# VHH binders against q9y6x5: the designs that were tried, part 412

Target 1, 379 residues: q9y6x5
Amino acid sequence: LPPKLLLVSFDGFRADYLKNYEFPHLQNFIKEGVLVEHVKNVFITKTFPNHYSIVTGLYEESHGIVANSMYDAVTKKHFSDSNDKDPFWWNEAVPIWVTNQLQENRSSAAAMWPGTDVPIHDTISSYFMNYNSSVSFEERLNNITMWLNNSNPPVTFATLYWEEPDASGHKYGPEDKENMSRVLKKIDDLIGDLVQRLKMLGLWENLNVIITSDHGMTQCSQDRLINLDSCIDHSYYTLIDLSPVAAILPKINRTEVYNKLKNCSPHMNVYLKEDIPNRFYYQHNDRIQPIILVADEGWTIVLNESSQKLGDHGYDNSLPSMHPFLAAHGPAFHKGYKHSTINIVDIYPMMCHILGLKPHPNNGTFGHTKCLLVDQWCI
Key: E = the ipSAE of ESMFold2; O = the ipSAE of OpenDDE; V2 = 0.75 times the mean of E and O plus 0.25 times the DockQ between their complexes.

## First folded at step 18 (VHH)

Design ib8 (framework vhh_7uia_1; at its last look DockQ between E and O 0.52; V2 from the best seeds 0.00; counts 0 for: pae E 2.4 > 2)
Fold by ESMFold2, look of step 18:
Structure ib8 (fold): chain B 379 residues (1-379), chain A 123 residues (1-123)
Amino acid sequence: as target 1 above (379 residues)
Amino acid sequence: QLQLVETGGGLVKPGGSLRLSCVVSGFTFSSYHMAWVRQAPGKELEWVSTIYGSGGYTYYERSVKGRFTISTDNAKNTLYLQMSSLKPEDTAVYYCARTQYKYSGEWTPFDLWGQGTQVTVSS
């Protein structure tokens, strides 16, 4: 029977939480499997883009989900929190669950991973849940395990998404040890429940499980605000996304808007699209606006009002605070191996290898993950 | 009709306790996140606490943490706020309200409110 893989994301799980908090269940999972201590994610370090990068192996400019808020000038379409289901946004790439279920005798299942309730290239995950943040982790897991055990053709690729610690990280900030300790303990209990459920259903020994995240979290403060309205009248531009990477669509001459913004704050970089650093791989898509503003770590761009967030993400992907981790267990993985870093786009070709799938063209490097796998030479 | 009905308010001495209830009708309780919000006389609305509709995750405003406990009883379609060690500063009308969390890290605006219940903490 074909190899099986479960991909799990705990949103906003900063890599150094593993060193700074206690995770008895996750550490047991790691001890019997592998750990990548830092995963370098893609810019911008936001939820929709990075979850899609994991499952496509592509930089944001290549898969077209370039932010949590987007605008397409040709079609006049908006992508946002409440308007994310139009396949138009997702169709610039082919995610792994589509490729998997188009194989002979294979299905895919999904419990709320971004994009899995959208028909991408007229193909939606064979089994899926519509997004609803109120659905418990237990219900998501029960659906996934039911589909892994009972489906014909068999489910060989499954995903599971959970909103924490991102929600609490935004609310309290990553430096609030009391609240984050409580939140992270609950997450570790969920990981324990995951492992126990898989063992009790007879799935544990033959299922490959990846536990990862999309990004980290940095501390914000009322002392670190960039007041955009103090630098430019909002009548000169349309704001597509605000913080910490603002996306600016000029209403007047682009150079005039740039000149009004360029000296707004020493804690913000202002880029014309053509001048965005090459290392971001964030230039070659029409959904990237003509001007972007990139705040320094822990700084918040506001429209002359206070910010209620105490933690945020979306910053430069070179920042360790933006990096998640990856842990994995299963027949494809070594036991007790720790690796320092991979790129988040490397996860896709590794998953394709595990599943015996031909990867689509992508930005990942299979060689970066060889040391995690029992069937590969490390060098 | 979608409805949230708060009860359990009243007059209580400083240091005392009250339990507020919010009975939900017309929608599935577990399909939403639920919150308590208060308004002191002459002041703006203040968020107090939120609970996931699925249970297990709770959030508290800093000033009430350790004193207030949010909870649910799904069998009764009821949201609770257990308030202990009450202070005069807790005097307010308390509302229950409905919200959701999104992938983008944002909470939706409260789209359904109760009529409120008065809590008065007075010597």
Scores: ipSAE 0.464, ipTM 0.782, lowest interface PAE 2.4, mean pLDDT 92
Fold by OpenDDE, look of step 18:
Structure ib8 (fold): chain B 379 residues (1-379), chain A 123 residues (1-123)
Amino acid sequence: as target 1 above (379 residues)
Amino acid sequence: QLQLVETGGGLVKPGGSLRLSCVVSGFTFSSYHMAWVRQAPGKELEWVSTIYGSGGYTYYERSVKGRFTISTDNAKNTLYLQMSSLKPEDTAVYYCARTQYKYSGEWTPFDLWGQGTQVTVSS
């Protein structure tokens, strides 16, 4: 039988949650598999970009999903979480589920993973759910496991996405121990449900499962706000994305806009597009706007209104608070092995290896994950 | 046809109790997350409580925690909000909604709304 892989994402699961809270089910999962304690994600540390990086192995500048909100100046198109269905935005890369379906006698399945309900390169997942965040985890899990078990051609790659603990992180802040304990307990229970379901269906022993996330969460405060309106008139620019990385489209001379913003706050770095630090790999795409503002950790960029969010993400991808984790279990993985750090783009070549797929050109390094795999040599 | 219908609102004195109901039609109730939201006069919509479709796990806005209880009866396709120890600050139109979440972090994206029921807490 061909190898099978289920990729699961719990949005906004900060890596250090594993150290600060109890996860009986997840720990059991890890005990029988592998753990990567920290995954360095891509800049910006947002949901759409990082999920697409996981499945393409590309930096954001390369796969073209550079934010949750985007604007293309040539076509005048907008991208947002309420307007994400145009293949135009996704077609700069080939996600793994499309690659998987190019193989004979293989299908892909998806439950709410970003981009999976859009035809990319004229190919859509063989089985998928239209994105609806109101749909329960159980419903998503039931569909995914049904497809994994009963499809013809067989589903060999599947994705499962869940919006927690991101939503709660935003609402309560990651430092709210009372509320986050409850939320994370539920997440662990969902992992328990997942494992139990797989065992009940006889999939557990033969299915490779990766549990990961796209980013972490940092604590925000009403005392740490950067008000752009104090620095520049709103008529001088169009805001494409706001916080913690603002994308600025000047309506006047770019230099003038830059000069008005460069000293706006000591807690915000202002970059012309060509001056964006190389380490971000966030420059070589037309969808990146002429000026970006990057708030310091825990600071929120606002206009003439306060933010109600107590947690946020999107900050510098070198910050530990932005890092998720990766756990995995299955025939392809060792048991009881822990690894310190990988890059999020490293997941793609690993998945391709597990599935026996030829990867598209990517920014991942297969060598970084070799120690996780039973068929690879690791010193 | 998708529909939500709220009932149970009314006038109550401070410290009193009310039980709101929301009857759902047109979709599998247990497969979706449901929420209560409220809007006081001149104020923005405020999230009150959410119940997840599977398992009945619940979340509450901080100001109502311990006083309000969200629940469901799947057999009746009905969402409930038991309100106790009501305060004047709880005065609002209460809406039941099928709750959504946006990747942008917005907490109040809903794809289906009821007509609302008025709750007035006054001495």
Scores: ipSAE 0.462, ipTM 0.796, lowest interface PAE 1.1, mean pLDDT 94
ESMFold2 (binder alone), look of step 18: mean pLDDT 81; pTM 0.831
OpenDDE, second read of step 20: ipSAE 0.401; ipTM 0.745

Design ib9 (framework vhh_7uia_1; at its last look DockQ between E and O 0.83; V2 from the best seeds 0.00; counts 0 for: pae E 2.1 > 2)
Fold by OpenDDE, second read of step 20:
Structure ib9 (fold): chain B 379 residues (1-379), chain A 123 residues (1-123)
Amino acid sequence: as target 1 above (379 residues)
Amino acid sequence: QLQLVETGGGLVKPGGSLRLSCVVSGFTFSSYHMAWVRQAPGKELEWVSTIQGSGGYTYYERSVKGRFTISTDNAKNTLYLQMSSLKPEDTAVYYCARTQYKYSGEWTPFDLWGQGTQVTVSS
């Protein structure tokens, strides 16, 4: 029988939550599997881009999902939460569930992972749920495990997505010990439910399970705001994305717009597209706007409105507060092994290896995950 | 066909309690996040609380945290707001509304509202 893999994402699970809070179920999961303590995600550190990087192994400039809000100047199309179903945005890459779905005697399933309810390259998972944040984790879990257990052709790759602790992180801020303790307790209980259900169905020993996240969360404050309206008239540009990385489309001369923004705040870096630092791998895509603004950690870019968020993400991907973790369990993984760091794009070639899939060209390095796998030498 | 109907408002003394209800018709609230929003005379709309319809996750505005409890009864398709330790500043028309959480971390605008129920806290 072909190997099976379940990829689980808890949105906005900051890596150091594991050090600062108790996770008895997750720790048990880790004890019987592996842990990567820090995963360096891709810039910008937002939900759509990083989830697509996990399943493609590509930097954002390469897979084309460069933000949660995008604009294409040629087609005049917009991408956002309310408009994410056009394959135009997703077709610059091939996600792993499509690759898997196209294999003989295999199928893919998805519970609300970003992009899974869109036909990409004219292919969609045999089983999927349309995104609805109001559907409980339990219902998502029940569907995904049912498909893993009873489908024909068999589901060999499945994704499961959950919006917490991201929603709570935004609401309360990651430093709110009282509220975040409650939220993270619930997350750990969900992991307990996941493990229990897999055991009940007889899947636990044979199913490979990866639990990860797309990004962390940093503390924000009303005392750390960057008001663009104090620096430039909004009639001079179109705002494509706002905070903490703003995408600016000038309506006047680009240089003039740049000059008005470059000294707007000591806590914000302003880049012309061609001057974006190479380490971000965020330059070579037409969907990246002519000017980007990058706020310092914990600073919020605003217009003449105050932000109500006490936590946010999207900042420099080198910041530890932006980093998620990765835990895994199953026949492909060691037991009781901890690893310090990998890149988020490294997950894709690892998953392809586990599933016996030929990976598309990607930016991941399989060598970075060898120590996690029982069939590989750890160098 | 789609309708939200609030009840339970009234006059109460400071320190008192009220329980608001919102009956949903034409849809299942478990398919949405349900919220309470209030508006005091001459003031802007203020979000009070939100609950995930099927999952039970709850969120509260800072000033009502610890005093208000949002909940649902699936069998009755009804949203509740238990209010305790009421203060004069809680005086407002209370509305129930539906919304959703998005991948980007944003909440959708409320797309369906009730007619509201008046809550007055006065000695």
Scores: ipSAE 0.852, ipTM 0.927, lowest interface PAE 0.5, mean pLDDT 96
Fold by ESMFold2, look of step 18:
Structure ib9 (fold): chain B 379 residues (1-379), chain A 123 residues (1-123)
Amino acid sequence: as target 1 above (379 residues)
Amino acid sequence: QLQLVETGGGLVKPGGSLRLSCVVSGFTFSSYHMAWVRQAPGKELEWVSTIQGSGGYTYYERSVKGRFTISTDNAKNTLYLQMSSLKPEDTAVYYCARTQYKYSGEWTPFDLWGQGTQVTVSS
C-alpha cells in the first residue's frame, strides 16, 4: 500500500502544556511513537504563517504568508481571516498537498487546514471542507476518515485542523490552570477519539499520524498595554496588523514615522525593515511593511486602553512560550523515542520523505528529523 | 427573516434562578458560534458566554463561571442560558447574538442580535 500521512494541528498548543497538564491519550500516542518536545516555529508566531511553514518548509518571507493580516501595495489587495481565499496570497509556494495530489494515483484531503480550500497554483485539495470554525471535531474527523478509507485515487495525504487550545488560551490565558486544565482534558479526549476511530476503521496500522501545532501562548494583562495612539497620530500611517507585531505603512516620510515610534514604549522594539534581526528570516518579501513593532512577551499593542485577550501569540520565535510540540505515530516512526527540538520548517522535508515526494526548495533540514524515522541511520 | 428571539427574563430574588431561551429562525445556529451578551443600565455591553454551535465547546466570563450554563437544543433550534445563584449585579438586558471564531484568534463582530430580555435581580 502506498505510504499515507495524516497531519493534525491543535492550534495554540504550547509545548510545556505536556509537562504541566494530564494527557493520558496523547501520552499513550507518544509512548507508541515519537515526541519532539519543542518545535521552534517561524517569526511571526501567528496561525496562517506557521501553518503554511509546516506544509512548505519555508520561512514566512519565502512563502509569502507573512502575517494574519497583510497588504500588497502594488495590487492594493488585503489579506485577513475574513478575506483569505485569493490564490494571489498563497502562490509564492507549493504546499505538500498540491505536490502530493499531482503525483499519479494520489489525492489529498483536508479538514480546514489553512489554505486547503484555496486553489493554489490552480490546484485545490482533492477533498476538502470550506473553513467554518463551528464544525465539530467529530464531523471533521468523520470526513477525513471517510476520504482516507474510500477514495479513488486514494487519499495519501490528509490534514485536520482544530482551533483549540488557541481560542481558550486567548480567552483565559495559559496561566489560568483551572480553565486550561478543563480545556486541555477535552482536547486529550478528542485525541483519544481520533486514535479510536482510526483503529475501528482499520487505518491505524498503516497510517502515519503527526499531531503538532503552529505556536504556543503567553499570558497577557490589562496592565501590559502599549497605547499606540498616545505615541503617534493615526493619520501618519496605515495600520496593516496590530499586535503583538504591528505592521506600519507610513503615510509620511518613513524615517519621521520611525522617529515618532522608537521611544513609544520600553516594552516594544521598533524596526525599519532592513534592521529586522537576521535570525527572524523576516525581511525579504514585499508584504512585510517598512516598519514593524514587536512587543515584548505578554505586552499588547492597542489603539485604545483595553484588550479582551488574556493570552496571545505572535511574539519572538525564540521565546519558549511560542513553541509547540510534535508527536507522531505510524510505520515510518520509531516507538518510544523522544527528541529535544527541531525547527518547524524541518517537518516538511520529513513529510516528503515519508510520502516519497521530491521536496521543493525549502529551508528545512532533513537531518534534523532523521532520528524519528525507522528507515534512517541515527547516530 | 433571520431572527433571534429571547424569552425567559423577569424579576427574581437574589439566589434565584432563571432560564433564558433564544429561538433562532432563518438559519441553522449549529453553523455558528452563539453568544449571550448583557447590558446593565448605563453600562457597556458585557459578553457573558459563547457556545460552538455544532460542538460542545463553551466559554464563560469569569464572574458567571459555575453559576451560568449555556446550552443548545438543536432539534428546536434554540439556545439557552441557565442562570442560577443570581445576584443584583446580574441585572441587565440579556441578548443572544451570532458570531464566529477565525484562524487569527479573533471573533467576528456580532452580526445578528436579538431584541433582548430583561433580567432583574431584586429583593
Scores: ipSAE 0.555, ipTM 0.812, lowest interface PAE 2.0, mean pLDDT 93
ESMFold2 (binder alone), look of step 18: mean pLDDT 82; pTM 0.848
OpenDDE, look of step 18: ipSAE 0.824; ipTM 0.924
ESMFold2, look of step 21: ipSAE 0.510; ipTM 0.809
ESMFold2 (binder alone), look of step 21: mean pLDDT 84; pTM 0.857
OpenDDE, look of step 21: ipSAE 0.842; ipTM 0.929

Design ic1 (framework vhh_8dlx_2; at its last look DockQ between E and O 0.85; V2 from the best seeds 0.77)
Fold by ESMFold2, look of step 18:
Structure ic1 (fold): chain B 379 residues (1-379), chain A 125 residues (1-125)
Amino acid sequence: as target 1 above (379 residues)
Amino acid sequence: EVQLVESGGGVVQPGRSLRLSCAASGFTFDDYTMHWVRQAPGKGLEWIGNIYESGSKFYNPSLKSLVTISRDDSTNTLYLQMNSLRAEDTAIYYCAKGETIWLRSGEYQIEFDYWGKGTLVTVSS
């Protein structure tokens, strides 16, 4: 039997939710498998970039999905949540499902992981769902398990995406214990359903399952707003992305725009592209705009408008509030092992190892994940 | 049947205060975000603000010093307190039921599914 892997993301699941809330089903999953308590993700700590980093092992500057909103000046193309299907955006890297299904006697399945409904390098996931947020977790799970059980060639890599707790984290903020407890209990029940479905279908014993997330969430407030319209006339620039990392394309002299912004607020840093800190690995792609603004944790950059957000992400990837977790169970993984941290880009070479795939060049380090795996010498 | 009935409108003098009410029925009021919107004569709709079912409230920045939104879940009533009224605050004031829709990108949009008939506020001497 070829090794099989199911990769699951619960969007916006902050690592310390595991310590601050009760997860009987997830904790049982962890007890019988492995936990990485903190996964250091990539800057910017946004949904599309980090989901693509997981499946490519690359920093955002290298895989080209540098934000949830992007603009390419040469082709005049725009990328957004509602306009994400042009392969142009995704073709700077090769995600694991493409590599997997191009192998002899293998296919891939996907339930809404970002990019899986796009023909990347003329290759779309063998089985997939077009993104539709109205589709229930149960329907996503039913499709994935049907494909894992009934496909020829067999599905050896599958992925499943769910929008919570990200949506509720934005609405309530991570510090709203009452509402976040309710939301996170629902997530734990879904994890229980996942495990039970896999057991009932006879998949559980021979399927490797990773449950992870792309980023965390920090508390925001209507008292922590940075109003750009107070500092600069919006006619002087094109706004490509707003908060908490604003992407600014100047319409006038770049230095003039920079000078108007640099003293706008003590609660944000303003970078010329060449001055972006090297530790972000966020400089060497044409989709990164000439000026970026990086808000301090918990601050929201706005135009002269209200913000509905009480929680947000996208901040500096050194912040613990931006970090997700990773849990895994299956024949490739130890049982009852806890690991403190890995980099999110390390997940890709680990997955390639589990599946017997040759990884493309990437920024991950296989050695960082060896202790999770039964077939590796850890000490 | 969802019903939203505004009341408390009328003629007020500049500089005075007025409280509008919206009586809600036909849905579980406690579960929904509620909004206030106004339309001045000859102008488009202007969003005033909203209040989540959790009690968190948000305002149009141009109006936030003028208004306070509150809700009483025990009586299914939404309130708009307006202070220091000016002639330009003359408008029909609407109560609306809607949701903030969260996208996977972290962006959001506000969608309204039910509106009241409105209550007229006239600020004049």
Scores: ipSAE 0.663, ipTM 0.876, lowest interface PAE 1.4, mean pLDDT 94
Fold by OpenDDE, look of step 18:
Structure ic1 (fold): chain B 379 residues (1-379), chain A 125 residues (1-125)
Amino acid sequence: as target 1 above (379 residues)
Amino acid sequence: EVQLVESGGGVVQPGRSLRLSCAASGFTFDDYTMHWVRQAPGKGLEWIGNIYESGSKFYNPSLKSLVTISRDDSTNTLYLQMNSLRAEDTAIYYCAKGETIWLRSGEYQIEFDYWGKGTLVTVSS
């Protein structure tokens, strides 16, 4: 039987939640598998970009999903949550489910992972659910496991996405112990349901399962706001993305816009596109706007002095608060092994290896995950 | 049946303060975010602010200095304190039950599922 892999994402699951809260089901999962305590994600640390980095092994500048909101000046197209179905945005890379299906006698399945309900390179997942936040985890899980168990050609790669604890993180802030405890308990219960379902179907022993996330969450405050309106007239630019990394499209001379913004706040760095730090790997794409603003951790860029977020993400990817975790279980993985850190782009070559796929050129390093795998030498 | 009943409205002189109340029933009040919205004569709806079940408060920036929202979960009551009232604050004031829908992008939408009948506040000399 061909190797099978289920990739699960709980959106916005900060790595240190594992240290600060109890996860009986997840801990049991980890005990019988592997844990990477911290995953350094890609800049910007947002949902669409990082999910696509996981499945492509590419930095955002390379795969072209550079934010949750994008604008292309040539085509005048916009990308957003409500407008994410145009293959134009996704076609700068090849995600793993497409690669998987290019091989003979293989299928892919997806439950609401970003990009999976869009034909990319004229290929869509063999089985998928259109994104609908109202669909329960149970229904998503049922569909995924059904496809994994009964499909022909067999589903060898599947993705499962869940919106929590990200939404709650935004609402309550990660430092709200009472509410976040409740939310994270539910997440652990869902993991329990996942494991139980797989065992009931006889998939548990043979299925490789990765549980991870795209980013963490930092505490925000109404006392830590950067109001752009205090620095520049709104008529002088178009805002493509707002916080904590603002994408600015000048309507007047770029230098003038830059000069008005460069000293707007001591808690915000302002970059011309060509001056964006190399470590972000966030420069070489036309979809990156001429000016970007990067707020310090915990600061929120706002218009009209308003934000209802008590938690946010998208900040510098070197910040621990932005980092998710990775846990895995299955025949490809060791049991009871813990690893400190990998890069999020490293997941892709690992998955390709597990599935026996030839990876597309990517920014991941397979060597970083060798110690997780039973068939590799770990030095 | 969900019911929201506003009270405390009336005619007030400019510069005065007024406290509105909203009595909630028919649902678990302490589990939900509550909102204040107003509609001036001939104008559209204006969101004033909200208070989460967690107690976090958010305001329309244009009104932040003039209003304070609070809640008493023991009595299922929402409050709107308004200070330094002006003629332009004349409106029907509504309390509403609403949820914040968070999108994957981190953007959010507010969905109102129940409204009170409103209470009229008239600010005139």
Scores: ipSAE 0.828, ipTM 0.927, lowest interface PAE 0.6, mean pLDDT 96
ESMFold2 (binder alone), look of step 18: mean pLDDT 79; pTM 0.783

